# Ledger of designs, part 18: VHH binders against Protein Syd (syd)

Target 1, 183 residues: Protein Syd (syd), of Idiomarina loihiensis (q5qw09)
Amino acid sequence: MKTLEESIDALMTRYKENVPVRYTEYVEEWNSPIYGTVIDENTVEWTPCRQPEALNFDDLESALEMSFHQSIKTLFGRWYAGDLALDYQGHTISLLQTQSAEDGERLLENITGHILMKRRLKQPETVFIGLGSEDDGLLVTIDNQSGAVGLEWVGKEQHDVLSDSLAAWLDNCQPQVETDKNS
Key: E = the ipSAE of ESMFold2; O = the ipSAE of OpenDDE; V2 = 0.75 times the mean of E and O plus 0.25 times the DockQ between their complexes.

## First folded at step 13 (VHH; framework vhh_4orz_3)

Design R3 (from Q3 with G102R R103W W104R; at its last look DockQ between E and O 0.42; V2 from the best seeds 0.56)
Fold by ESMFold2, look of step 15:
Structure R3 (fold): chain B 183 residues (1-183), chain A 122 residues (1-122)
Amino acid sequence: as target 1 above (183 residues)
Amino acid sequence: EVQLVESGGGLVQAGGSLRLFCAASGFTVSDNYMAWLRQAPGKRREWVALIHSGGRTDYADSVKDRFTISRDNAKNTVSLQMNSLKPEDTAIYFCAAKTPYRWRSTLQYDYWGQGTQVTVSS
């Protein structure tokens, strides 16, 4: 009964409760809607806010001649937020978010590059949604055909399926408050 | 072994120009985000310019319209053309590279050069 939107919102609520002050890089030029109190020249507090208009995948779908799985569009179209430091069954994961509409455009460019790489390698098409905190080459991805959430090294197929769906996966993620978390 | 080696730094008078170069080995510049950062004496490191794997460029407001980042894929190099230099541009300049999967950070990079000094005087 719990929709993906509800799972995302519940995770965001749990995150705010367990990480009551959240920091991200301050880049004045980004002018991100999530920015709150500036701590210093490189650090700002942030608070998630709802996207007033969901990130639009239509032009990219037309250009790539594909449809993205709805879970990908919902995840990246719901909130502006900093990356979420999460634990999933002992895996340390950074769940990627976008901080602004302009940041969303950068995400779409990088998704394009990832899809084109998968096509060149003749691998199933996936979309990245997170990073392993120990290594930037380890991705958490969604298989575009099935919606399955899995682990994947850049340039390789998913090698470990974590969940059949994003909603179920998110419901089993918990915020991580320790300072050894890597974004 | 990944290496980034900067060159082209030096002493220049205000209003002058310099061109910095960064030679990369062990990876392909066009598969990565490449950046120039700088650190002035007594200050924290700051972002200067970024060229995305897809070719988009971004600049810090302090250098916009004066500096140009570019890359030469055949030579596997990145360069920074610096025009209309000011004393405030005095810093050690670093070449850096990162995965496109961490696109928004301007200060977090996977690989760093050792830096080249740029000194601007009147």
Scores: ipSAE 0.484, ipTM 0.742, lowest interface PAE 1.7, mean pLDDT 90
Fold by OpenDDE, look of step 15:
Structure R3 (fold): chain B 183 residues (1-183), chain A 122 residues (1-122)
Amino acid sequence: as target 1 above (183 residues)
Amino acid sequence: EVQLVESGGGLVQAGGSLRLFCAASGFTVSDNYMAWLRQAPGKRREWVALIHSGGRTDYADSVKDRFTISRDNAKNTVSLQMNSLKPEDTAIYFCAAKTPYRWRSTLQYDYWGQGTQVTVSS
């Protein structure tokens, strides 16, 4: 089977090939390396590039006194990219990505909040990696212990396991043909 | 039902201080992005401060080092401590909330309060 890195790279390749024009929200101050043509004050074209240095989870792990599943760190540390609009078995999912170093810091903060929420609710610790397009409250998450990819409603436990591994799940995801400016 | 209710606004002299409060119901403030925005007469609404679900805070340059955003998880409230107020700070101040999972959407918030008037006299 493919390594996770291979699966991620393959997906990014498929995405570039099938989604030639990609838009995301423009955050000028990030000066993101993925930014291309600025469409307007809020929209920019983007192209993915490898992260020169993978997003660092060490401080967060120390702060939360936990270890993140390696697949989580690999996913968010591999590419700078806009969020990917994907189709999984007929369901549209936005796979979250980091767009810059600063964006990565924002993600880490959000992960912090998510973990703290899970602890408060006495639920298994998961990390969000995507959003369901059918409902804003539907998350694609990785179980931090098992690495299983699943679905959960915000504030609820993972209720559906999609795959035992992130690599396997990503291999079965296809790019959506339609582009979303808000991705 | 989700609701945001601002309080603490009023008239204050330049150089003075105010503390705004935003009481949230129907959701947990610590699980969301909470922001203060303001709109002055004849001007567009502008972002003022943000507290992330993880606790990080961000400020507009115009209020940095003068304003402090914080939250009280037990009370499910967000506060804006405003020090060294200037006439230019006169505006209606709004509390807003946004899901942390769409953190790049700077202009769109899921929930809004009705706003509270802050007037700073010269």
Scores: ipSAE 0.724, ipTM 0.878, lowest interface PAE 0.6, mean pLDDT 94
ESMFold2, look of step 13: ipSAE 0.423; ipTM 0.723
ESMFold2 (binder alone), look of step 13: mean pLDDT 84; pTM 0.853
OpenDDE, look of step 13: ipSAE 0.690; ipTM 0.874
ESMFold2 (binder alone), look of step 15: mean pLDDT 84; pTM 0.852

Design R4 (from Q3 with G102K; at its last look DockQ between E and O 0.01; V2 from the best seeds 0.00; counts 0 for: pae O 6.2 > 2, placed apart)
Fold by ESMFold2, look of step 13:
Structure R4 (fold): chain B 183 residues (1-183), chain A 122 residues (1-122)
Amino acid sequence: as target 1 above (183 residues)
Amino acid sequence: EVQLVESGGGLVQAGGSLRLFCAASGFTVSDNYMAWLRQAPGKRREWVALIHSGGRTDYADSVKDRFTISRDNAKNTVSLQMNSLKPEDTAIYFCAAKTPYKRWSTLQYDYWGQGTQVTVSS
């Protein structure tokens, strides 16, 4: 079977092949490395590109006094991309990616908020990686201790484990034609 | 129930300063993206500034270095300090919020205030 890196890269290749033109929000001042042809004042085509240096979790790990599961660091540290619209077992999933180093810093700040919420609620710590069926209250998350991919409602524990590993889960995801407006 | 209430709008002379406030209830400002947007007469609503849940701030080019967004977690408020005001800053200013689990967007927010008028005279 594939390593996580290979699964991520294979998914990105499948995505480019099956979604030949990809759209995301255009904000000129963002100057995102994934930006291509500007379609209109709010919309731009994008193409994934490798992060030249992986998103750095070290400062956040020190601040939170924790270690993040390697699959989380690998997922968010490999590519710059828009959000990926995926099908998993007939369900629409929006898989979150970062589109620039600045977007990566925003993601880390949002992960901080999520971890602090889990601690406040005395729940197992998870990290969100996507949204289910455009329902903003249903998250796809990774359990930080086990690496298990599961579903959880915001503020609740994982209620459904989808896969024991991110690599296996990604290998069972297929691109959809439609673009997630959150990308 | 989530509510956002803006205040601090008014009439100010060009070159002057004004500070807007947004009081939030029903959620915690530090757990969300918090933003200011504005709409001038006859114009589209446009994004002005935002503060991320972790504290990072971002600004539209037109207000960079003149406006500062900040928050007070103890009072659960967000403010917008507006310096060196110009007549083109005249608009209704809206406070808005968005869940951190979606990608940040200048186009969509989950909650909106009703707005406060800012008028900058020559």
Scores: ipSAE 0.302, ipTM 0.629, lowest interface PAE 2.9, mean pLDDT 88
Fold by OpenDDE, look of step 13:
Formats: structure tokens, sequence, C-alpha cells
Structure R4 (fold): chain B 183 residues (1-183), chain A 122 residues (1-122)
């Protein structure tokens, strides 16, 4: 069985090999290490790189009086990258990534809002790690207690468990590949 | 009407060479991203090579230093020179085009050819 780190690395390798040109929103002030050729004022080419230091969750854990599942920390602390467009069993998913240290801080703020919402609604605490492309309200989440990867609508509990672990789920994800229009 | 037509495929022995061609009509190859992709039986389509409008080229690691993508602006064609071919290179090879700057989604090509079969025997 692969470690989570191995699964993440393998996915990133598959992505680089199958997506030769990668674009994302250009935020000049981030000065992100993944930025390559600037296409225009809003668009930049990117290449993934390892984070020199993993995103720090300590302050957030203290503030929320909780511990995040290790898989969440590993996922968001390993690579700087644009969001990954993936295919999982015929479904298109955008896997969220951190593009820079500053972007990581933004992510932590968003996670804070999500956790507080879950608490307000008295639902199990989850962390969003991706979006369904078919509907903006469909989230891919990790259950913070079990580590299970599942689907949930915003403001609702997980209604579908995709995998018991993030590593296993990522191993079954592929870069989104367009079908031949002439076939 | 936009059209891409591949040619040059066939049977070759391991260690041999082939040159694929893609003839484009309805648009200018030098103004667009042009790519070669391939699909082996039972496998997903995989990217092979890309040439940018500016002339930069990129390659999958599996074909780097063996394959060369180029274009002929006068003929409005893209080529893939394949050297040191291996049985693992056996696949249907597709020519594809992507227009720059309209969409920055990197997972979609705007135009596709019908493909050409390449078979490398051991």
Amino acid sequence: as target 1 above (183 residues)
Amino acid sequence: EVQLVESGGGLVQAGGSLRLFCAASGFTVSDNYMAWLRQAPGKRREWVALIHSGGRTDYADSVKDRFTISRDNAKNTVSLQMNSLKPEDTAIYFCAAKTPYKRWSTLQYDYWGQGTQVTVSS
C-alpha cells in the first residue's frame, strides 16, 4: 500500500505528464514559485513545486480547539500547485491546491469558515478538498475524524463515501482527458 | 471548416523511425498550440508532444530525446519525428489543436484528427 505522500506525488506526476500546459489565475502580489510565463493580466502558466515548509495548521487548531486529520495537513502542505482537474469514475472534480504561502493563508481562512458552519449546523466536522465540476455546490470533503473522503452538498452532511482514505482515493483519480470529438 | 488529417503511420521494427504528419485546414498552425497524443489498446489517451505558437516545444518524459515535434508554416502542417521506437510506443496517434487565450483550460483541445496507427514490433 502506498503512503499518502506517495499517492500525492504519483498523482502530481500523472498530471504533469498528461497536462503539458497548465494555466491558473495570475495574482502578481503572491509572487508564487509555481508561476511561469505570464499570458495576460489574469492568466499565468504554472508548474508544481514542493513546499519548502508545510502549511502551518497550529494556530488554526489552537483557535478552533481541534486537531485536523493528518491527511488534510499532508495534502495542503506538500506541493505548491494550481488546482487539479481530475476524473474520478467519470466524474470531473477540481482538487484544490495551495499556490503560495499567501494562498495557503487564504485557504486556512476558508477552512475556518467551513468548520464554524459545520459546528453551527451541528454536523460532523469535514474539510473541503475539492469541488464537483457539475455543480458548484457539490464538495469533496474529508471527514476530520475518520479521514474518509466523501461528497456533500454545502451545508449538508456527507451523503456518499468515496473512500476510507485519501491515499486510496487519490490513487483512483486521473487527470481529466478530453474525448476525441471525431469518435 | 476546420480539419486535421494525420498521415505517416505504419508498421516498424523496434529501433526504427517514423515521421507523422498532420495537415491542418481552416486555421493557422503557427497561431495555435499543436499537440500529438496517443492511445494504446486498453489505456487512456496520453499526451506526447506540444508546440506552442511561439515555437517552444514540450515532451512527455517517455518520449523525450527520441521524438521531435515541428511545424511547416508554409504547408500549414505539424510533424512528429519518432526515432528509436519501442514496442511501448504502439498506439493510435492523434493530432490536436488548441487556440490560445480564449480558454485557459489545459484539458481541452478545440480540434482533433482521426488518428493514425503506429505499430512497433519487437
Scores: ipSAE 0.020, ipTM 0.277, lowest interface PAE 6.2, mean pLDDT 91
ESMFold2 (binder alone), look of step 13: mean pLDDT 83; pTM 0.841

Design R5 (from Q3 with G102S R103W W104R; at its last look DockQ between E and O 0.59; V2 from the best seeds 0.00; counts 0 for: pae E 3.2 > 2)
Fold by ESMFold2, look of step 13:
Structure R5 (fold): chain B 183 residues (1-183), chain A 122 residues (1-122)
Amino acid sequence: as target 1 above (183 residues)
Amino acid sequence: EVQLVESGGGLVQAGGSLRLFCAASGFTVSDNYMAWLRQAPGKRREWVALIHSGGRTDYADSVKDRFTISRDNAKNTVSLQMNSLKPEDTAIYFCAAKTPYSWRSTLQYDYWGQGTQVTVSS
């Protein structure tokens, strides 16, 4: 009976518990609501916060003459957060998030580019939600028609289905904890 | 093989203008996140202007309203129009590209050009 919202929230809770201090790139001009203590000119601590208004897909849907699968809208419309470093069945994945309303607009522009590329290549429309950290050009995507979560090389179609739904997939992702190191 | 080649750099008097060009081969500029970055002597490399795969542009505060990034998809090029140049703009300017799926990282890119020198005299 777990909704997608509950799966996202549970993952965020597990992430905060397992990664108690979280870092992302600091871009002073962007002043993201997730920013906490600035560590240096390029690094800031972050804490997730709920979006007060969910990222709005309406204009993009009108412009592209399509409807996005609800799981995509729910994922990108629930939290402001940094990207989540996750383990899925032994593979490292970066689950993409937005850090602010303005960052959400940047995401929508990049989704536009991805959809236009899929249309130019005559491929099924997908939306990226994550990156395979160990492989150049490997995406985790949602098939827009079915909601299936799968793996996809940039410029290619989904080649593996990981889960029939985002909620089920997220429930099987675990935060990845790495030891801090100086450079 | 991916290659980025910058051109258009040179010496210009303060208040002047230059236009930089970046020719790309081995990938499509409109499918990628394209950027101009610069590095002044003794300073860390900093981002200057970004163009997302969907066409949105972002600028560092120091160049906003003076610089314009654009792309020509038919020629597979990116350009940077630089107006009202200041001595502080003196740097090596680099064209860079990365996957659009990491759009927030302003300093990490998969491909870099060799750079073109821009020198702005007082």
Scores: ipSAE 0.264, ipTM 0.614, lowest interface PAE 3.2, mean pLDDT 89
Fold by OpenDDE, look of step 13:
Parts: sequence; C-alpha cells; structure tokens
Structure R5 (fold): chain B 183 residues (1-183), chain A 122 residues (1-122)
Amino acid sequence: as target 1 above (183 residues)
Amino acid sequence: EVQLVESGGGLVQAGGSLRLFCAASGFTVSDNYMAWLRQAPGKRREWVALIHSGGRTDYADSVKDRFTISRDNAKNTVSLQMNSLKPEDTAIYFCAAKTPYSWRSTLQYDYWGQGTQVTVSS
C-alpha cells in the first residue's frame, strides 16, 4: 500500500540519519548538486537532493522500441544521490543512483547496452539497479515486464526473485553504516 | 579466463599511420567499456580513447580527430586507427576493459593487455 515514492523517500531519510558522512568519487566537471566538501582530487562528500526534472527515458524508449517499467523511471528520476550502501537480509548491496544530469545520461547509455545484451542473448529484459558488494558480476535487477526485483549474474537470467515490487524491496533494505565507498 | 592481446605496434615516420588491434577472450567486447591507454618513457599512463557498450566514443584532446577507436563484434576485437602520428605519440599502448555497471569507476580498469610499442620518428 506504500507508494514507491514514499519507499524511496523513507530510505533516503534512513540513509541520511544513519550515514552522516557520505563519500563518492569526485567528478569536477559534473558540478553535481549533491557535492559538498571536496576531500581530495578523487573524493567528495555528498548530500542527496530532489531532481528538479526527472530523468527522461522517452528518447531511449523510442530508440529501443520499448516501454520501461514505471518503477525504474521513478527510482532514477526522483533523487540526485550517491550510490547507497545497503544491507538486505545480511547481504551488502550498492543501490545505484543518479548523481547529476550528465551522470543520468551515462546511466541511460549503460541501460541501452544492457538491454541490447539481453536481446542478443534472448533473455527477459531487465534493468540493473544495484550491484552485489561481494561479487562484481552479481546484479540487482528489475524485470521490465513484471517489475519484480531479483538477482542475476551478468549475462544470465534472474536466478532469485527478492520481491514482487521495488517498493516492497526498498522497505526491507537498511543502510550499511560501516561501509566507506572510498576506503 | 579473460585475456586481452594487443598487436599492430611498430616504427612509423611522423605524419604516418598505424592501426592497433586488441583481441579479447573470456568476455564480449560489445558488452563492456573498451579503452586504449598509453605510457610514454618517463611519463605516467594516460587515457587515449574509449568505446562504450552502446557505441559512444570518447577521445583525449591530444588525439582527437587523429585517432579512431572501433570494434569488430564478430571477431571480438577493438581497434585504434592512428593517423597523422607525431613523435609525442611514442609510447607503449595498452588495451583495457571495464564493466558498464560501474561507469563512475574511472581510476582503474578490470582487465589489461600486455601492451604494444609504438614509435614515431621525426
């Protein structure tokens, strides 16, 4: 019954409360609105903020002749933020976020490559939303047709379904408080 | 097992052309970021060119309009066409790859070739 927007906002709130200092790679030319104190040439503090305009998927949908599940658009179109280090049932996951408008364009390009790979492999189309921390080849994905959140190895079909909806899945994720992405 | 093998390096006169090849095994080049980097004597390694899984290409300012990166999906290779070569292009050229899912990780690549020597004489 909780909306996806509410679930995302609640997660961001939990993250800010439990991870008071947040670091990410510093890309100076992005001039990202989330950037705070620059620590060094490669590291910057960040704070999440709402996107003034949601990331636009229209051109990509036209190019790929498909419609993306609304939950995907909502997830990547609501906040500018660094990637979130999360704990889900004892597993560490990096939830991907958009850091700026330019970063959003890079994400869309990567989604394009992913979809084309799925088509080439004749697999159900999924979109990656996170990475397993223990293995670089493990992806958290949304099934584009059903909206189900699951796990898949790169180049393979989803082998586990974690949740039937993104909202429900996010509600069960907690901040990983002892992680430092730049450590 | 993942492997990258460079070829095509050699000696060429200034103003000449050279084409480098990188053969990949153990992964699909069209599904990843493929890049060329180079290291000149006494200098740090520098990025030269990149081709995205979606086909977008990027170039360092020093080689823009002279170098072209491309890939052959059927052969699972990436190439670097180098035109109008200059003595300052002399370096060991490396082929490298990284996953498209960590696109912000700009400091390192996941896989590297052994490199191929390019020497441009004046």
Scores: ipSAE 0.587, ipTM 0.823, lowest interface PAE 0.8, mean pLDDT 93
ESMFold2 (binder alone), look of step 13: mean pLDDT 84; pTM 0.850

## First folded at step 15 (VHH; framework vhh_4orz_3)

Design S1 (from R3 with T106Y; at its last look DockQ between E and O 0.40; V2 from the best seeds 0.00; counts 0 for: pae E 2.1 > 2)
Fold by ESMFold2, look of step 15:
Structure S1 (fold): chain B 183 residues (1-183), chain A 122 residues (1-122)
Amino acid sequence: as target 1 above (183 residues)
Amino acid sequence: EVQLVESGGGLVQAGGSLRLFCAASGFTVSDNYMAWLRQAPGKRREWVALIHSGGRTDYADSVKDRFTISRDNAKNTVSLQMNSLKPEDTAIYFCAAKTPYRWRSYLQYDYWGQGTQVTVSS
């Protein structure tokens, strides 16, 4: 049996093996535990590391009067990493990660905005976990009730379900060969 | 059509102040991350200040405590108050915007203004 944690860790291992040098944007003012060798004023190498304390959703759950699906909390609470450039059945996606505890706080603020937008539109509540491209509004999301992974345009409901669970979806994602974007 | 239009640039002596404005049309500033970036002659573009869709602000260390980014949602504008200006602040300043789903990139933006020149003498 493979837990979601095991699927996340296996993906991270495959990513490191297939993308042996990983780059992300360097912001000198940040103190990110994933930062390695600074390449230039805008670019740094990164290596994933385990979160010493998992990102805590309790305050947000209380404020929004909801419970987040455990797969969402596990995904965003496991690693600090750059975004992972992945292929799923020929589709390019960027799997979102957090780079530090402070970045996790920013993620929670953006999740809040997304949930409030879904409520205002009276749509099923989802949480974004990935982007289909940096230059369009296509999201990869988890349906909070079912745990289903799907595609969704900002402001719209999921229009394609990719997998019934995050673990299964991650097990079928492969690192993208060319990863010099926002990972 | 999405447009970002900067204004307020000019020549100022060291130690002086300027306030830059960015007027947005075709989208809502409070639904986006809004930023100021700058590029000095012969230098790469650098991030200066960012205001998140939720209102949090971040600053580059070189301008922290001297510059303040703010927004006026009723006017759909973002501004940059620049105090205690130094000659090294001389640059073209750009207003930029991005979706909150790309919150971590301080250099990648979906929309850009044409820039306004700031020159700090002496």
Scores: ipSAE 0.410, ipTM 0.702, lowest interface PAE 2.1, mean pLDDT 89
Fold by OpenDDE, look of step 15:
Structure S1 (fold): chain B 183 residues (1-183), chain A 122 residues (1-122)
Amino acid sequence: as target 1 above (183 residues)
Amino acid sequence: EVQLVESGGGLVQAGGSLRLFCAASGFTVSDNYMAWLRQAPGKRREWVALIHSGGRTDYADSVKDRFTISRDNAKNTVSLQMNSLKPEDTAIYFCAAKTPYRWRSYLQYDYWGQGTQVTVSS
């Protein structure tokens, strides 16, 4: 049985091997360590690298008075990378990643908003980890209590459970052959 | 249907203040990224301010400490308080919104208002 770290690393390896040219939005001021060749003012090539220090969720946990499922923290704290275009059972999913320390702060902020929304709507707390490419409103989320990976429409509860664990789910994801410049 | 409607623009002398408003419909402001952008004549559109779904605010260096972006969740509006206005602030100001799940670009948004003219005289 693979650890989540192993599953993430394996996926990143597969991604690098199968997607040799990777593009993402260029935010110059982030000075992201993943940035390579700048294509234009909005687009840059990227290569993943390990985070020297994992993204810190402590302050957010304190602010929200909650503990995040470890899989969430592991996922967003493992690599600096562009979002990964993945194929899962014939569906294209963009797996969200952290591109830099500054990007990580923005992610944490977005998670804050998401959790607050869930609370306002009196829904189980989930954290978004990916986007469905078929519809902009479709999210891949982790249930913060169970760790289950599932699908949910924005502002709605998980309506489909894809996997009981993030590791298992990632192991069944493959890199999408087509590279999206707007990942 | 999603709509963004700006208001509050006008003519003001240098050093003066204006407050812009953006009324959103069709979505919840507090669950999204809300931004103000502006476009001066003959210039490209530039990002001015952003308020994140979580409440964080960001500003362009040119307006930092002079402009303040805020939102009213009850009214589903976003505002831009503009103080110490300069002639260089003259532009059409646009309200824009985007999903918080695609957050990286400062210039790309899903929804746009029609804009409101702000003119600062010297």
Scores: ipSAE 0.801, ipTM 0.895, lowest interface PAE 0.6, mean pLDDT 94
ESMFold2 (binder alone), look of step 15: mean pLDDT 85; pTM 0.865

Design S2 (from R3 with T106I; at its last look DockQ between E and O 0.39; V2 from the best seeds 0.56)
Fold by ESMFold2, look of step 15:
Structure S2 (fold): chain B 183 residues (1-183), chain A 122 residues (1-122)
Amino acid sequence: as target 1 above (183 residues)
Amino acid sequence: EVQLVESGGGLVQAGGSLRLFCAASGFTVSDNYMAWLRQAPGKRREWVALIHSGGRTDYADSVKDRFTISRDNAKNTVSLQMNSLKPEDTAIYFCAAKTPYRWRSILQYDYWGQGTQVTVSS
C-alpha cells in the first residue's frame, strides 16, 4: 500500500535515474536551494531537496473560506524541485513544483487567482498541478472535492478524468526521455 | 489577435530618464505576468522587470532601485520607468507576457513585442 508521499518520492527517484543531469533557468537573484552547477548565465543544474517545512496552506484556506484536498497540499509541500517533464499515456506533461519557499508563495498567489476564476465562472473548484507542454492553455488539475486528476482548459471544467487519485496517477507517469530528434 | 506594441524608446544622455510603454490587445494585462526584457548586440536576452498577475514586482539586480515596472489596467498597458540611465542600459527592450501557470520561468514568454531601441549616450 503506497502512500501519496511514497508515490511522489518514487517518481522523484525514477526521474533522477532517467534524467541524471537536470537543467533549469538560472536566476542568480533567486538563490534557489535546488541550484547546483551554473552552466551559463541562463542555465543551472538542479537537484531536488526536501522542504524543511511544508508549504503552508492555512492562511489561504482561511482567506478563501475553503479546505484544499490533502493531495494538493502533500504534492506541493514535499519537495523543492524544478518542473518534471513527464509522459502520461503518450501525452507530454510538465508536472509543476516549487523550487524554494519564496516560489511556494508565488504558487499560492496563482492558486488564489485560479480559484477566484473558477468561482466567477461558477465552475467546480480545481487546482492546477501540471501543464501540457505543447499548449499553454491545457492544465492537469485536481478536483478539490473528489481528488480526481483530470484535464481542463483554462476557464473550463475538467473534460477528462485521468485517475481517481493523485498517487495512482503519479505511479503511471514516466520521465520524458528524448533521444534522436529530427522534427 | 494578441498583440504587444512597445513605444517610448530613443536616445537619452547618461544620467537621464526614459519611460517605455507597452500597449496590449487581445488579452488583459492584469490576468498575466508581464515583463520587460532587453538584448544588447552580441548578448543574450536578459530579464529586466516582471509584474505578476497579482501585482508583485521583481527586478534584475542590475536595475533595482533605478527602474520601476507598473501597469494601468484601465488602459491595458504596462510601463517601465527608467531612471539614472547608464550606457550599459543600451539595448532593444521587449515587452512580453506569459500565463501565470508558468510563473517560475523568467526567460520564456508566450507573447513578445517587436522591441523598442533605447540608446544611452555618454
Scores: ipSAE 0.500, ipTM 0.749, lowest interface PAE 1.8, mean pLDDT 90
Fold by OpenDDE, look of step 15:
Structure S2 (fold): chain B 183 residues (1-183), chain A 122 residues (1-122)
Amino acid sequence: as target 1 above (183 residues)
Amino acid sequence: EVQLVESGGGLVQAGGSLRLFCAASGFTVSDNYMAWLRQAPGKRREWVALIHSGGRTDYADSVKDRFTISRDNAKNTVSLQMNSLKPEDTAIYFCAAKTPYRWRSILQYDYWGQGTQVTVSS
């Protein structure tokens, strides 16, 4: 079986090979290392690169008094990249990625809010890793205890388990040929 | 139905203060990005302040240290405390909301209020 790192790297390779032109929102002040040709004030071409230092979850874990499942930290700490448009069994999913150090901070903040929401709602703690294209309220999440990848509606419990592990799930994802500029 | 309603705008003298309020309905403020944007006559809409779902705040350089964004979770409201107001702050101020899962565009939001006029006289 592949390690998660191997699965992530393999996916990124597939993505680069099958999606030669990749666009994302342009946030100039981030000065992201993935930014290439600026298309307009809101759009930039991007190319993935490895994070020199993995996104640090230590402070967040301390603040929330929890430990994040290692797969979550590995996923968001491996590459700087735009969000990946993926096909999973005929469903389009946007796999969230970190684009820069500053973007990583934004992600951590959003994870904070998500965890707090789950606690408020007395639901199992999950972390969002992707968005369903079918509905803006559909999330791909990792269960923080089990590591299982599943689907959940915003504010609801994980209702469908797609895979027992992130690695296995990613191995079954393919790049979506049609890319959205807002991905 | 989702709704954002701004209040607190008005006329104020330069150096004065105003506090804007945004009342949200149909969603939970603390679970979303809440932002204030403004549009001055003849100018494009610009981002002013943001409060993240986790509580982090960000400000445009033009308002940093003068404006403070905050939220009241119990009342499901967002506020913008504006101090040391300048004529250049004159604009229609809009409250906006965004899902925390699409966070990168500072000008694209899912929900908007109708705006409240702020006029700062010299």
Scores: ipSAE 0.740, ipTM 0.875, lowest interface PAE 0.7, mean pLDDT 94
ESMFold2 (binder alone), look of step 15: mean pLDDT 84; pTM 0.855

